# Designs tried in a protein design chat: VH-VL binders against o58714. Part 4

Target 1, 254 residues: o58714
Amino acid sequence: MRVDLNSDLGESFGRYKLGLDEEVMKYITSANVACGWHAGDPLVMRKTVRLAKENDVQVGAHPGYPDLMGFGRRYMKLTPEEARNYILYQVGALYAFAKAEGLELQHVKPHGALYNAMVKEEDLARAVIEGILDFDKDLILVTLSNSRVADIAEEMGLKVAHEVFADRAYNPDGTLVPRGRPGAVIEDKEEIAERVISMVKDGGIRAINGEWVDLKVDTICVHGDNPKAVEITSYIRKVLEEEGVKIVPMKEFI
Below, E stands for the ipSAE of ESMFold2; O stands for the ipSAE of OpenDDE; V2 stands for 0.75 times the mean of E and O plus 0.25 times the DockQ between their complexes.

## First folded at step 1 (VH-VL)

Design m6 (framework fv_mosunetuzumab)
Fold by ESMFold2-Fast, scan of step 1:
Structure m6 (fold): chain C 254 residues (1-254), chain A 120 residues (1-120), chain B 112 residues (1-112)
Amino acid sequence: as target 1 above (254 residues)
Amino acid sequence: EVQLVQSGAEVKKPGASVKVSCKASGYTFTDYYIHWVRQAPGQGLEWIGWIYPYSGDTKYNEKFKGRATLTADTSTSTAYLELSSLRSEDTAVYYCARDKYSGSYYFDYWGQGTLVTVSS
Amino acid sequence: DIVMTQSPDSLAVSLGERATINCKSSQSLLYSSNQKNYLAWYQQKPGQPPKLLIYWASTRESGVPDRFSGSGSGTDFTLTISSLQAEDVAVYYCQQYYSYPTFGQGTKVEIK
């Protein structure tokens, strides 16, 4: 059994803002690097790519809505043509930094409101996928496990890594319970570890109402934005390894 | 009204394959998972896997991976378990069972069982 | 695998007396997010499929007589038949559904 661990990185500004990115890099296999539209800037992008290279972590683009003020978390209405070209632009921008360091891009994981909007809006999902295909047909799209986006991407000829969230409660339909609802965010390290093992070994998790939710686990989202998150990420890696799960970049098995 | 009706007893040689059917009636077939559970003579119950007829998705118990294949035909509301490379220890009554609600993993309706005997 | 262990393996009880069956899980079946125990009980008579008696550790399935009750939480669960009747002679199984299903080995209930 093989799984990838991914984290959203390069989401700071300025020379001294890498923070805990360096710590979390020790435990992940894939870095989703902000492309300067929801977070990051050219200096942060270059530093994050170099940090991933130093830790033998694969680099992917983390494109979002053009919304620095809202950190890409606010919905924006885009035409399909806008969505397609916004993705192409951001992927290309990160690729320049990867190429300068002698690296190829592994994947694309949309950020925040864009990630969520794609799950609900088929036309948007198709446009984003077209933008990725315009750049490189061999890139892997990271999207919500068992979502309609995953099916659309595969139909369009794009590889998919099904992503799961061990620290988020699921609705019975496989979507994430919105933040702010009781039980939406799981914070206990042992509970998160149990959820990870359920997802990987049993192929699913109990939703917030107790129904079983099928999950295909190619990659697990982990966090490193504070010391507790780093500790949880380290622990997730440890329990997976103890269960005989191989933690490898998604490109090795997708 | 809800019924799961299974195919009749089978006698197979070691190395053969067997395919057991489970015909559902009295409910919307695509709304519920169908699980397969076996019981060797004088032994307890052992879960084999499930199929979700709506999507065709399946999940298998690690012990049966590579030998068990679960399928469903939505036009006839029938689920199937195929078990290959049969051994004498596969002799058991095989049950299909509906979960209480989609994804619950506890079972409110069971088929009557199909005895599969593996002998030379 | 979550391992389910029942005790005793067999139990002989006089008509009208209480029968108590225990079930232990190798890990907690209490899900912290909803505070439910993922444990069911089944009755199986010779030549028949199992019949659901109890789910969520203590909720009685519709049509099941009230002499059947389930209790317990976490790792230790009990099925109680308050006044054994002739038709209750059967093998009883506990089942966890916290993860993919596993069953106890069964407890055979007979009349003394």
Scores: ipSAE 0.000, ipTM 0.505, lowest interface PAE 12.2, mean pLDDT 89

Design m7 (framework fv_mosunetuzumab)
Fold by ESMFold2-Fast, scan of step 1:
Structure m7 (fold): chain C 254 residues (1-254), chain A 121 residues (1-121), chain B 112 residues (1-112)
Amino acid sequence: as target 1 above (254 residues)
Amino acid sequence: EVQLVQSGAEVKKPGASVKVSCKASGYTFTDYYIHWVRQAPGQGLEWIGWIYPYSGDTKYNEKFKGRATLTADTSTSTAYLELSSLRSEDTAVYYCARGPRYDYWSGFDYWGQGTLVTVSS
Amino acid sequence: DIVMTQSPDSLAVSLGERATINCKSSQSLLYSSNQKNYLAWYQQKPGQPPKLLIYWASTRESGVPDRFSGSGSGTDFTLTISSLQAEDVAVYYCQQYYSYPTFGQGTKVEIK
């Protein structure tokens, strides 16, 4: 079995996070690079792309809402035309830096509030997908496993990598439990590893209420925003490798 | 005391829609799932779907997808089942049931008294 | 979709005697991580909604008499009423919650 490990990178507003990006890059196969709207800037984008290149990590665009002060975490109501062109703009901007380094883009993973809004708003999802298709029909959309967004993207002719979160509790419907609820975030390293194995080997996970949730695992979201998160990411990779799982970029099997 | 109180019996013509309510009391409404189950005369139990009142998230049995709509009003602690394009085969007693608390599965521990929906010409 | 099959469809038992109802699932309801079986049993009397008796295959719901017990693991489960009383005349349903809920067809228990 093959899985991809992805992490959100190039979101630095300071040196500490940039240093952690270097560390987490050693364990992932796909980097979701901020495109300058929720985080990053031209220099950070160039440095992150170069760092991914040096570590043989595939680069994807991580477009978000135009909200630097809110880090893309505040919902914004966009028209379909706005959403489509905002995505095209951000993907194109990151591609300029990838191209300068002799790289192609592998994927697109929407950021934060945009990622969550797409799961709930079908018109928004379609507009974002159209923006990706306007740029390159061969790009892979990274979206919530078994979501309506995944179905829409496939219907529209875009390849999909189904993403799972080992450190987040799931509702029985396959959505993530909101962070404000007790039990929404799993922090224990061994529990996260157990969840990863369940997702990969059993094809699902127990929802927060104990019901089974079927999950397709193409890519696993991992974090590098603090030293403990990097340690957990390293451990996840180790556990997967010990189980005989091949950790490869999503483009090799999608 | 935990109670689920459902709306009264309905008689509908084929092609109509029906909306059944289920008013919860005696617990924190947003902490528990609400499931909907029906039972045709002389037959067994058939699961329709669930709603999680905290988020409004829903899940449906494929047989009812496209015809059943589950909603919840947290201000009145009331869950609703709306079933459209009614057929004579939809004649049944419809139950709401308090599902598990969001973080612990224990089965459907409290049920409404049931609402008889009769579909006839 | 997990299919639940009960046996027998009906049984008649004398007062004070043991009643046994079987339930078979089309796939295992045992989750390896927590070692729990995702199975519940309900009692339904005429004109009443179902009442939860047992969950996790063998855990008796609060207020349910000791004469009711559940057993089994994986795909084969049993509900036992050790000494049938008149008030136990009802239809009994097993239900899985390993995935989206499905019920067995029911077993009618009557006095012989």
Scores: ipSAE 0.000, ipTM 0.453, lowest interface PAE 13.4, mean pLDDT 87

Design m8 (framework fv_mosunetuzumab)
Fold by ESMFold2-Fast, scan of step 1:
Structure m8 (fold): chain C 254 residues (1-254), chain A 121 residues (1-121), chain B 112 residues (1-112)
Amino acid sequence: as target 1 above (254 residues)
Amino acid sequence: EVQLVQSGAEVKKPGASVKVSCKASGYTFTDYYIHWVRQAPGQGLEWIGWIYPYSGDTKYNEKFKGRATLTADTSTSTAYLELSSLRSEDTAVYYCARHYYGSGRYAMDYWGQGTLVTVSS
Amino acid sequence: DIVMTQSPDSLAVSLGERATINCKSSQSLLYSSNQKNYLAWYQQKPGQPPKLLIYWASTRESGVPDRFSGSGSGTDFTLTISSLQAEDVAVYYCQQYYSYPTFGQGTKVEIK
């Protein structure tokens, strides 16, 4: 069984946060690098790409809404043409830094409110996918496991890595419970580890209401934005390896 | 003061459809699932399905798939059960009941008063 | 489909005495990740909707008298009324929520 571990990185403006990025890089196989619209800037993007290269971690673009104040977590109504070109712009910007370091991009994982809006808005999902295809048809889209977005992407000829969240409660329909709801975020390290084992070995998880949710697990989202998150990520990797799961970049099996 | 208030009794002929309402008050409507459960005269409880008003997501008992439709109107805090192709065996008291989404349980803590639906020729 | 079976179908108990109702599931209701049993108990009096008594097999709902208790794990569960009162005359149902909800057939509790 093969699984990728991904983390959102380059989402800061200072060296202190880059120190945490360096720690989490030791445990992941894929880095989702902010493209300067929700977070990051040219210096942070270059440094994050170099850090990924030094740790043999694959680089992907992490495009979001043009919302630095809200960190890309506020919904914005975009036309399809806007969405398509906003994605192309952000992917192209990160690619410049990847290319300068002798790297190719592996994937695209939309950020925050954009990631969530695509699950509900088919026209937005299609426009984002078109923007990715305009850049490179061989890029892998990272999206919510078993979502309508994954189906649309495959219909349009884009490769998909199905993403799961071990630290988030699921609705029975396979979507994530909103962060404002009690029980939406799982913080106990041991519970997160048991959830990861369920997802990879049993192909699913119990939703917040107790119902079984089938999940395809290509990549698991992990965090490194604080020391506790790094500890949990390290533990997730250890547990997966002890269960005989091979942790490899998504490009090796997608 | 949590209240679930259901619409009044209905009498229908075989083959007809019925739509029962359940108006919620005294809590945040979108924080709770609404279940629909029926009870035929002198019989036990039978689960029909649930709806999560926040998203509109539904789940149905396989026995009622294709005949039951659950909807919710968040602007009026009202859930609806529509049952089509009625048979005499559908004669029952129909209940709505809620459970807290964040509790991780299908346990139904508050129930409506029930709506008697009679199907007769 | 998880089948819930209660025993007995009816029970006559003297006032102040213990009433015991059993519920068996066709598969385990214990979820290993959180160590919880997905089992609830309800009380239904004539002409009224059901009232939640117990959830997570043993957690008493707020406002429910402490004479009601739930026990058991996996496939075998028990509802106990330690000192039956006149107002406890009702039909009692167990319900699993490990999958989509299914109810036991009910146990009628009457005064002896």
Scores: ipSAE 0.000, ipTM 0.448, lowest interface PAE 14.7, mean pLDDT 87

Design m9 (framework fv_mosunetuzumab)
Fold by ESMFold2-Fast, scan of step 1:
Parts: structure tokens; sequence; C-alpha cells
Structure m9 (fold): chain C 254 residues (1-254), chain A 119 residues (1-119), chain B 112 residues (1-112)
């Protein structure tokens, strides 16, 4: 069995976070690199791509809403034409840096409010997918496991990597419990590891209400924004390897 | 130069909400995390959560999830803590504090806001 | 959560003598990749907010007198005041930042 580990990177405007990005790069197989609209800038994008290359980590674009003040976490109403071209622009911008380093892009993972809005707004999801297809039909879309977005992307001819979150509680319908709710975020390292094994080996997890949720696990989202998060990521990788799971970039099996 | 100035003392009834402000000056507000820490009279320090003003992203201590809301207004360089469903045990001095350049050590603190929950 | 435990709860030290405060964490605060201990020390005087003294277990914050020093690694840390001054009467807190911040319960330093 094969899984990918992904992390959102290049989301700093200074050197502090870049140092932690360097540490988490040692444990992941896919980097979602901010494209300068919710976070990052040309220098950070170049450095993050170089770090990924150095660590043999695949690079994907992490496009978001044009909202530096809100880090792409605030909803913005976009027309389909705006969404399509905003995605094309951001993917193209990151591609320039990847190409300069001799790399191709593997995937696209939308950021924050855009990621969440696509789950609710079919027209937005289709427009984002069209923007990706305009750039390269062979790119992989990273989206919420078993979501409607995954179905739409597959119907439109785009490859999909089903993403799961071991540190987030799930609703019975397979969506994530919002961060502000009690029990929404799981912080205990051992509990997170048990959840990862359940998702990968048993094909699901117990929702916040105790009901079983079926999950497809192509890629697991991991964090590196502080040393404890990096330690948890390292531990997740160790536990998966001890269970005989092969940790490889999503392009090897999607 | 660097200064965090908090709003004045508040007296609230059980079940009410309180909103405390923390106005930053002397540095680029969006470059640093703002944490909220409380201290009950005669007791130690308890972390509530942080907000990163650049992104609006927040993290909360599990004990305060659902009751605490952290926000920031970048146009006025002001961070806010709103705590709802107040109980007598919420009586404390509430501090805002800035992350140092080294992530999580708090290099500058506000003067504190006493919130008293009575009756 | 990472639990921080200080000892003693209070101590009385004569002016000019050494004061030693201990802090233990429930798990290692040493991050193997950068060899740094994610541990800070604060001083709090009555009616004032805490003031950062030490970070990375042993690095003195700018403007902090050289009589304050931090030592230790992993789970066991010490704050030392080599020659106690009258102005050092305060409560001292250790804080981990390896994960979301947690504090020790505090150590009250008084003049003997």
Amino acid sequence: as target 1 above (254 residues)
Amino acid sequence: EVQLVQSGAEVKKPGASVKVSCKASGYTFTDYYIHWVRQAPGQGLEWIGWIYPYSGDTKYNEKFKGRATLTADTSTSTAYLELSSLRSEDTAVYYCARDSRYNYPFDYWGQGTLVTVSS
Amino acid sequence: DIVMTQSPDSLAVSLGERATINCKSSQSLLYSSNQKNYLAWYQQKPGQPPKLLIYWASTRESGVPDRFSGSGSGTDFTLTISSLQAEDVAVYYCQQYYSYPTFGQGTKVEIK
C-alpha cells in the first residue's frame, strides 16, 4: 500500500517559517507551494522550490484567494471566469520557478477558503478545474477525500488525489468539523498516529459522533509550522513505514 | 518603541461576553503573532490562543474552544479577544503578548486587562 | 499538553547569594534537527506583566543582566541568578514552545 504525505509550504514572508519548511521537507513527498496571492513572494517561492528539489520532494501549486491580509482564509465571491484565470495565473507563476530549477509541477492543492468553497459551490469547482486543465491536463488535483469536487474533477478528466486529515475530526458526512468547534482539532501525537493507521489500513475513521466514515487515502496532510508539528509528521511517517506502508509521491500511483 | 496597549478593566455578569482589545505600535503588526494569556488572581499563567494578523489564522487552547474568539484589525493594528458564556472562574487578568522573532517566546506584553465576573 | 513543573514553589535567598530554580517538562523540548531546546524563562513582578529573560534554554534576552543564566537540555532546565539583587524579587516562570505554549506553576523568589 502506498500513500503520499503533503504539506503547505512557502507561506512565510520571512526566514523563520522557511527554517521549519526545511525541517518538514525531510518527511514529506509532496510540497504545496504558495503562489504569492495568499502568502509567499517570488524569493520565497524560489527558495521553497529549491528546498523541495534538494530533498527530492515533488512540487505542486497552492493557489488561493487574492487576500494577503486574510491569508486566503476569507471567502471571496468569484465569477467562474475570474476563478479559472486566477488559478491559471497562480499555477503559471509557480511553474516559472519550478522550470527555472529543472522541475515539473506534480499537482495543485487549493488553499484555505478556496479549498472549502469548492466543496459547496459546483460552478467554482468546475472553473478551478478548467483553469488547471488550461495549464496541464496531467496535473493532479488534491481535494477532500470522497468529496463532490473529486467526482467533478474525475468527470472533467482531471486526475485526483484524495486527501485526508489525521489531525481533524470528521463529520458523519465526510466533511471536516470546523476548527472553532470542541474536538475539531486533534493534537495528541499517539491519537493522530492511531487515526492515520485506521484511515490507511481500515479505509476510514470514526466521526465526531462515533459513526464510521469511509475514506480513500491517496495523500495525508501534515504540518510543519512548529517543532511539535514537525515531530508529529516525523512520527506519522515512522508509524506508516513500520506498518509496511510505502510513502511515495502521488504521481507514482495516481 | 514597541508597545502593546490593552483596553480597561471590565465587570461582567455570569453568562455575558467580554471583548478585550490590544493595540500594537512601534513595529509591523502583520509580522508577528499575538498570543492571549490569562492569570487568575494569585495564580499562574494560562495560554488561551494565538492569532497571526497577516493571515487571520488562529489556534486555541482546547479548554477555550467554542468560547474564545480571536480577531485582528490590521488597519488599526489592534487584536481582540472575545470570551463568551462567562463564569466566575474566568475572573483573571488577560494579557496580549507578541511572539519574539524566535517563535513563541513572548518578547513584549500588554499591561493586562482585569476581567471580573461577579453576581 | 506538555506539562511543566517547577521547583521549589518558593525560595528565600540572601542578597548577593545564588538563587537556583528548576523546571521539568513531561517530554523532551530538544528538537533533534536543530539541537535547540524550546524553553523560555520569564520574570513577573507584582502588578506587572511577565518579562522575557531567557530563550532557547540558555540565550539571554537583550537588556537582561548577566547574573541571569539558563542551562539544561531535554527535560531538565535551570534558571540561575548568580548574585541576587533587591530588584530580582519576583515570580519566575518557565515556558515551553516546542508545542502550543504551557507554563510552569511559578517560583516565588524572596529576600531572606
Scores: ipSAE 0.000, ipTM 0.469, lowest interface PAE 14.2, mean pLDDT 87

Design r1 (framework fv_recibokibart; at its last look DockQ between E and O 0.01; V2 from the best seeds 0.00; counts 0 for: pae E 18.5 > 2, placed apart)
Fold by OpenDDE, look of step 2:
Order: sequence, then structure tokens, then C-alpha cells
Structure r1 (fold): chain C 254 residues (1-254), chain A 122 residues (1-122), chain B 108 residues (1-108)
Amino acid sequence: as target 1 above (254 residues)
Amino acid sequence: QVQLVQSGAEVKKPGASVKVSCKASGYTFTGYYMHWAKQAPGQGLEWIGEINPNSGGTNYNQKFQGRVTMTRDTSISTAYMELSRLRSDDTAVYYCARDYYGSGSYYRFDYWGQGTLVTVSS
Amino acid sequence: QIVLTQSPGTLSLSPGERATLSCRASQSVSSSYLHWYQQKPGQAPRLWIYGASSRATGIPDRFSGSGSGTDFTLTISRLEPEDFATYYCQQYGSSPLTFGQGTKLEIK
């Protein structure tokens, strides 16, 4: 069994620092680097890509809504044309830095509200995928496990990595419980570890109401926002390895 | 058939507390979030908060934070909303509502209790 | 918080006429998170339209919902006597959940 560990990184902006990218980079295999719209800036992008290189971590674009103030967590209604071009622009932006540092892009993971909106809006999903395809058809789209987005992407000829979230509660339909809801975020390290094992070994998880949800597990989203998050990430990796799971970049098996 | 049956009308004095109950039937109580809403006389609806009956976790409207407590008794499929330090502007009909989630669409209040009138008067 | 403003406050129409109710959000709301409820005097609200455009179970096809972003509309193609009530829009896109102030549809 092989899985990828991904984390959203490069989300600092200007003189504002966000996250512990240096620390979490040691434990992940794929970095989702902000492209300057929901977060990040050119200097942060360069720094993050370089850090990934130093840690032998694969780099992917983390495009979001043009919502710096809202950290890309506010919904924006985009036309398909807007969505497609917004993705192309952001992926291109990160590509420039990756190339400059001698790296190739591995994947694209939409951020925040865009990530979630795609799950519910097929037209948006298609537009985003088209944007990716405009750039490079060999990139891997990271999206919610067993989502319609995944199906659409595959239909359109794009490789997909099914992403799961060990620290988030699931609805019976496989979507994530919104963060603002009670029980939506799991903080206990041991519980998170158990959930990760369940996802990887059993191919699913119990939803918030107790129903079983089947999941495909290609990449696990982990966090590095604070020391505790980094600790949990380290622990997750350890537990997975102890269970005989190989932690490798998604490109190795997708 | 899904049903939410609330407790009867209450009359309270300012400074007192009131606890309204909402008994659920016809579905798995712990499987759905329960919300509470306030409607002052002749006014619109205001969201108070929600509870996860399975875990007991709650999320309140900041406006009511510190005065509202939502609980549940899973053994009798009943949710409770307690409002303390009552004042005149707390006079309203209070509703419990089930939160349903369906594929392709997010949460919505698909079933409502009949409402509980709480009157706060000196 | 997201403020939902409904217009008009009161709409006076006759049976058979077309009704158009507006709900404007202070910021963009996903259509999936925009719902409408009907309420009659002395009764609890009832889910009417969900996801901006989906009719709840048992809702007649003369009712329709549309819109995106910040502008949403509930339309009744031909009013029936039983349609006269107050209609509330609601957003579930962000906490706290919020309702519009309502549009009272009354008989002329």
C-alpha cells in the first residue's frame, strides 16, 4: 500500500507568516503551494518551492479564488471562462518558480472555497479541469475522494489523486462537514491516527452520523499550521509506516 | 414520519432562565444536527445555534453566546435549548429544526417543531 | 455575517398574478447554500426551495427559484390563494446562519 501526504504550504504573505512550512515539509511528500491569490506571494512561492526541493518533496499548485482578504474561503461565483483562466494563470505562476528552482510540477490542488465549490458545481469543475489541461495534461488533479470532480477529470483525460482528510468529519455522501459545525474538525491525535488507518486499510470511514463511507485513498491532507499540527503529521506518518504503508509522492503510483 | 414536538409555552420574569425541549421521532436522532431559531413577534427568523446530538457538540450564534446552552438526551431523542438571563426582547417563538443534508446540496432545515412561545415580562 | 435583504417587504397581489421575490446577499453565497422557507401565521416555517432552485417535497411547480452570487429570486408563476404567506430566504454558507427579513405576500 502506497499513499501520499500533502499539505497546503506557502500561505504567508508579505511580512505576515502563516504556517510552519519548514517543519511540516519534513514529513510530507507533496506540497500544495499557494499561488498568490488566496495567499502567498512571489517571494513566498520561491521560498516554498526551494524548501520543497531541499526536502525532496514534490510541488503542486494550490490555486484559489482571488480572495486574499478572505483567504480564499469565501465563495465566488465565476464564469467557466474566469475559472479556466484563473487556474491557468495561477498554475503558470507557480510553474515559473518551480522551473527556476529546477523542479517540475506534479499536481494541482484547488484551495478552500474553490475546492469545495467544484464538488457541487459540475460546470465549475469542468472549467477548472480545462484550465489545468490548458497547461499540462500530465498534471494530477487532487480532489475529494470519490467526488464527481474526480469522475469528470478522468472523463476529460486528467489524472486524479483522491484526497482524504483524517481530521475532518464526513457526511454520509462523502463530502466534508463544514468547519464551523460541531464535530467537523477532529483534534485528537490518536483519533486522527485511527481514522487514517481506517481510511487506508479499510477503504473508508464512518460519517458523522455513523454511516460507512467508502473512500479511495491516494493522498492524505495533513496540516502544519501550528506545532500541534506538525506533531500530528509526524505521528500520522509514523503510524502509517508502522502499518507497512509506504509514504511516497502521488506521481509514483498515479 | 419525521416529527419534532416542542414543549409548551413559557412565561418568565426578566433574569430567569427557560429551557425548551424538542422531542424528535421518525428518524435517527443522533444522525442529524438540530438547530434552534428565534422569531420575535411580528419579526423574522434568527438563528440561535446548532447541536450535534451524537457528540453533544454545539455551535452558537455569537449574539446568544454566553446565554444559550444546547443539550440533548439521546435516550429519549430530545434536544434542549436553555436561555438564561432573560430579558424582554427574548420574548419570541422558539423553533427547533432538523438539519438535513442531501447529495448535491448542503444543509437545510427540512423539518421544524411547532414552536414554543416564551414570554418575558415583569 | 452574511446579511440577506429581501424585497419587497410586502407584496400585494391577486390570485392568478405572477410574484417575484428578491433576496440579496451582502456577499456571494453558493447556490447550494441558499434556501427559501414559507411561513403562514401561527405556523412554523416550512422548507420551500433549497439549493436556490430545487423545490422541496410536495411543493408545486408554479414555484421556482433562481439566482447566484448575491442575487436570488423566488418566483410564483400563478398565485393561488394558499400561496399568500411570508417567505424567508436563508444562507447556510457561513456561520452564523442567517435569514432574510422576509417578504410578506398578501392578497390585494
Scores: ipSAE 0.020, ipTM 0.534, lowest interface PAE 6.9, mean pLDDT 93
Fold by ESMFold2, look of step 2:
Structure r1 (fold): chain C 254 residues (1-254), chain A 122 residues (1-122), chain B 108 residues (1-108)
Amino acid sequence: as target 1 above (254 residues)
Amino acid sequence: QVQLVQSGAEVKKPGASVKVSCKASGYTFTGYYMHWAKQAPGQGLEWIGEINPNSGGTNYNQKFQGRVTMTRDTSISTAYMELSRLRSDDTAVYYCARDYYGSGSYYRFDYWGQGTLVTVSS
Amino acid sequence: QIVLTQSPGTLSLSPGERATLSCRASQSVSSSYLHWYQQKPGQAPRLWIYGASSRATGIPDRFSGSGSGTDFTLTISRLEPEDFATYYCQQYGSSPLTFGQGTKLEIK
């Protein structure tokens, strides 16, 4: 069984520091590096790519809405042309720093509200996928497991990594329960570990209402935004290794 | 004007290798994937694989995995397809084709090379 | 892999007649990635219809494409002598990319 561990990084900007990038980098195989629109800036982008290089972590673009003030978590209505070119621009921008450090890009993972909007809006998903394909059809799109976005990407010829979240409650239809609702976020590391094992070994988890949700698991989202998140990330990796799961970058098996 | 010009016909013995070239002109070579397809005499088309000429990354049809190698030389805008351990059923015309994509468009093969006949006989 | 089955294998018609060529996929294919190519003997294939229904540059409007899911059709409303050729459907939605076996449109 092979899985990838991914985390959102490089989200500091200007004089603002967000996350514990150096610590979480020790436990992941893929870094989603902010592209300067929802977070990050050119200096942070270069530093984060270099940190990934130093830790043998694969680099991917983490593009979002042009919404620094809202951290890309507020929905923005985009035309298909805007979405397509906003993705192309951000992927290209991060690629410049990856190339400067002698690295290639592995993947693209949309950020925040954009990630979630793609699950509900087929035209938006197609436009984002077109933006990725305009840049490089060998890139891997990271999107919600068994989502319509994953199907659209496959039909458009873009490689897909199905992403799961061990710390989030699921609806019966496979979508995530919004963070603002009771029970949406699981914080207990032992419960998270049980969930990640179920997802990887049993191919699914129980939704918030008790129904079974089938999940395809290529990559597991882990967090490094505070010390507790880093502890949980470390524990997830340890538990998966103890269960005989091989943790490798997604490019090795997608 | 976009052109794909392939190398000339080849005659090979079983067990040998052949390397077919496809020289591109009239567009930015590294901006478009290159595909290769096989057409045996009197038969249909079969996809062999693709190469990203910018990165050199390849993706092969499982049927040809282990016998095909696709490469490119960006300095002369040329893609190559090498097929090893040739068999008599490898006798075919081999085509290169440009993978078109652009804003608002989906991938499709918009330009094809003229084809290269490879004959495998003793 | 997705198997594309074209029918009929050979279609014998006279100029002026309507031709209907079928392409059936073994599983659903996005119409955006279902394409048709024309090939004459001794020549490379030419892109003819892309995205199931869009004519490539310079293709006469007597050619039309339609279909979705697993069933796709190429129609020629009134055959001209130059239209007698072999037509291939092709899917670009799933790797490996595959072609149908072809429909040979020949003069009766």
Scores: ipSAE 0.000, ipTM 0.416, lowest interface PAE 18.5, mean pLDDT 90
Fold by ESMFold2-Fast, scan of step 1:
Structure r1 (fold): chain C 254 residues (1-254), chain A 122 residues (1-122), chain B 108 residues (1-108)
Amino acid sequence: as target 1 above (254 residues)
Amino acid sequence: QVQLVQSGAEVKKPGASVKVSCKASGYTFTGYYMHWAKQAPGQGLEWIGEINPNSGGTNYNQKFQGRVTMTRDTSISTAYMELSRLRSDDTAVYYCARDYYGSGSYYRFDYWGQGTLVTVSS
Amino acid sequence: QIVLTQSPGTLSLSPGERATLSCRASQSVSSSYLHWYQQKPGQAPRLWIYGASSRATGIPDRFSGSGSGTDFTLTISRLEPEDFATYYCQQYGSSPLTFGQGTKLEIK
């Protein structure tokens, strides 16, 4: 049994504080690096890529909506042509920094509102996938486990890593309960660990309404944006290792 | 058939508290979030908050935070909203509404209670 | 918080006419989280259009919803006497959940 641990990184501006990114890098196998549209800038992107390299963590692009004010968490209506080229642009920008450090990109994980919108809007999902394919057909798309996006990507010839969230409640259809709703974010370390074990060993989780949701677990999203999140990430890795789960980059088994 | 039946009208003095009930029937009570909304005379709808009847977890609109408490009793499939330290501008019809989740169309209020008129006067 | 602005506030028309009701969001809202309700005096609101464009059960074909992003529209192709009511748009794409202030459709 193999799983990847991924975290969103490089989501600062200007003077970049690396302390927490350095800590979380010790526990993950894949880094989703902001591409300067929802967060980050050239300096932050270069520093984050170097940090990943130093920790033998695989680098992927983390493209989002062009929304610095809202951190890419506000929905934006895009035409398919806009979506396709916005993704190509952001992936290409991050690739420049990866290439400068002697690295290849492993994957693409869309950020925030874009990630969630793709799950609901088929035309958007197809356009984003076309943008990735325009760049490199061998990149892995990280998307919501068992979502229609995963099906569309595989249909279009793109490899998929099915992502799960141990700290987020699921709706019965396998989508995430929006942040801000009661029970949407799971904060208790032990509860998160139980959820991780359920997902990995039992192949699913109980939705917010008690119904079972089947999940394929290729990669688990973990956080490192504060000390408590780093502690939870460390604990998730420990629990997985104690259960005999091999934590490896998604490229090794996708 | 799904029904949400609310408690009757209340008249309160400023500074008092009011507790409105919403009894659900015709579906699995714990499977759907319940919301509460306020409608002052001649005004539009204003969201107060929501409760997950399964867990008892709540989320309140910041405007009402500190004055509103939402609870439920799963043994009688009833949700409650209590509003404290009542002011004259709390005079309104209060509605409970069931939160339906359907793929492609999320968080719509498919069934509403009949409303409870709360009048705050001296 | 996302502010939903409905226009016009009051729309005075005669039966047989077309009504166009607007709902504009202060920031983009996914269509999956935008819904419309009809409310008559003394009654609770009733779900009318969900997911921006789907008619709720029992709603006549003369009603249609459209729009995406920040601009949503409820259209009634040929008004019937029973259509005169207040219509509210609602979003929960972002917390807190918000309603528009309503458009009152009244007989001219």
Scores: ipSAE 0.040, ipTM 0.641, lowest interface PAE 7.3, mean pLDDT 89
ESMFold2 (binder alone), look of step 2: mean pLDDT 93; pTM 0.951

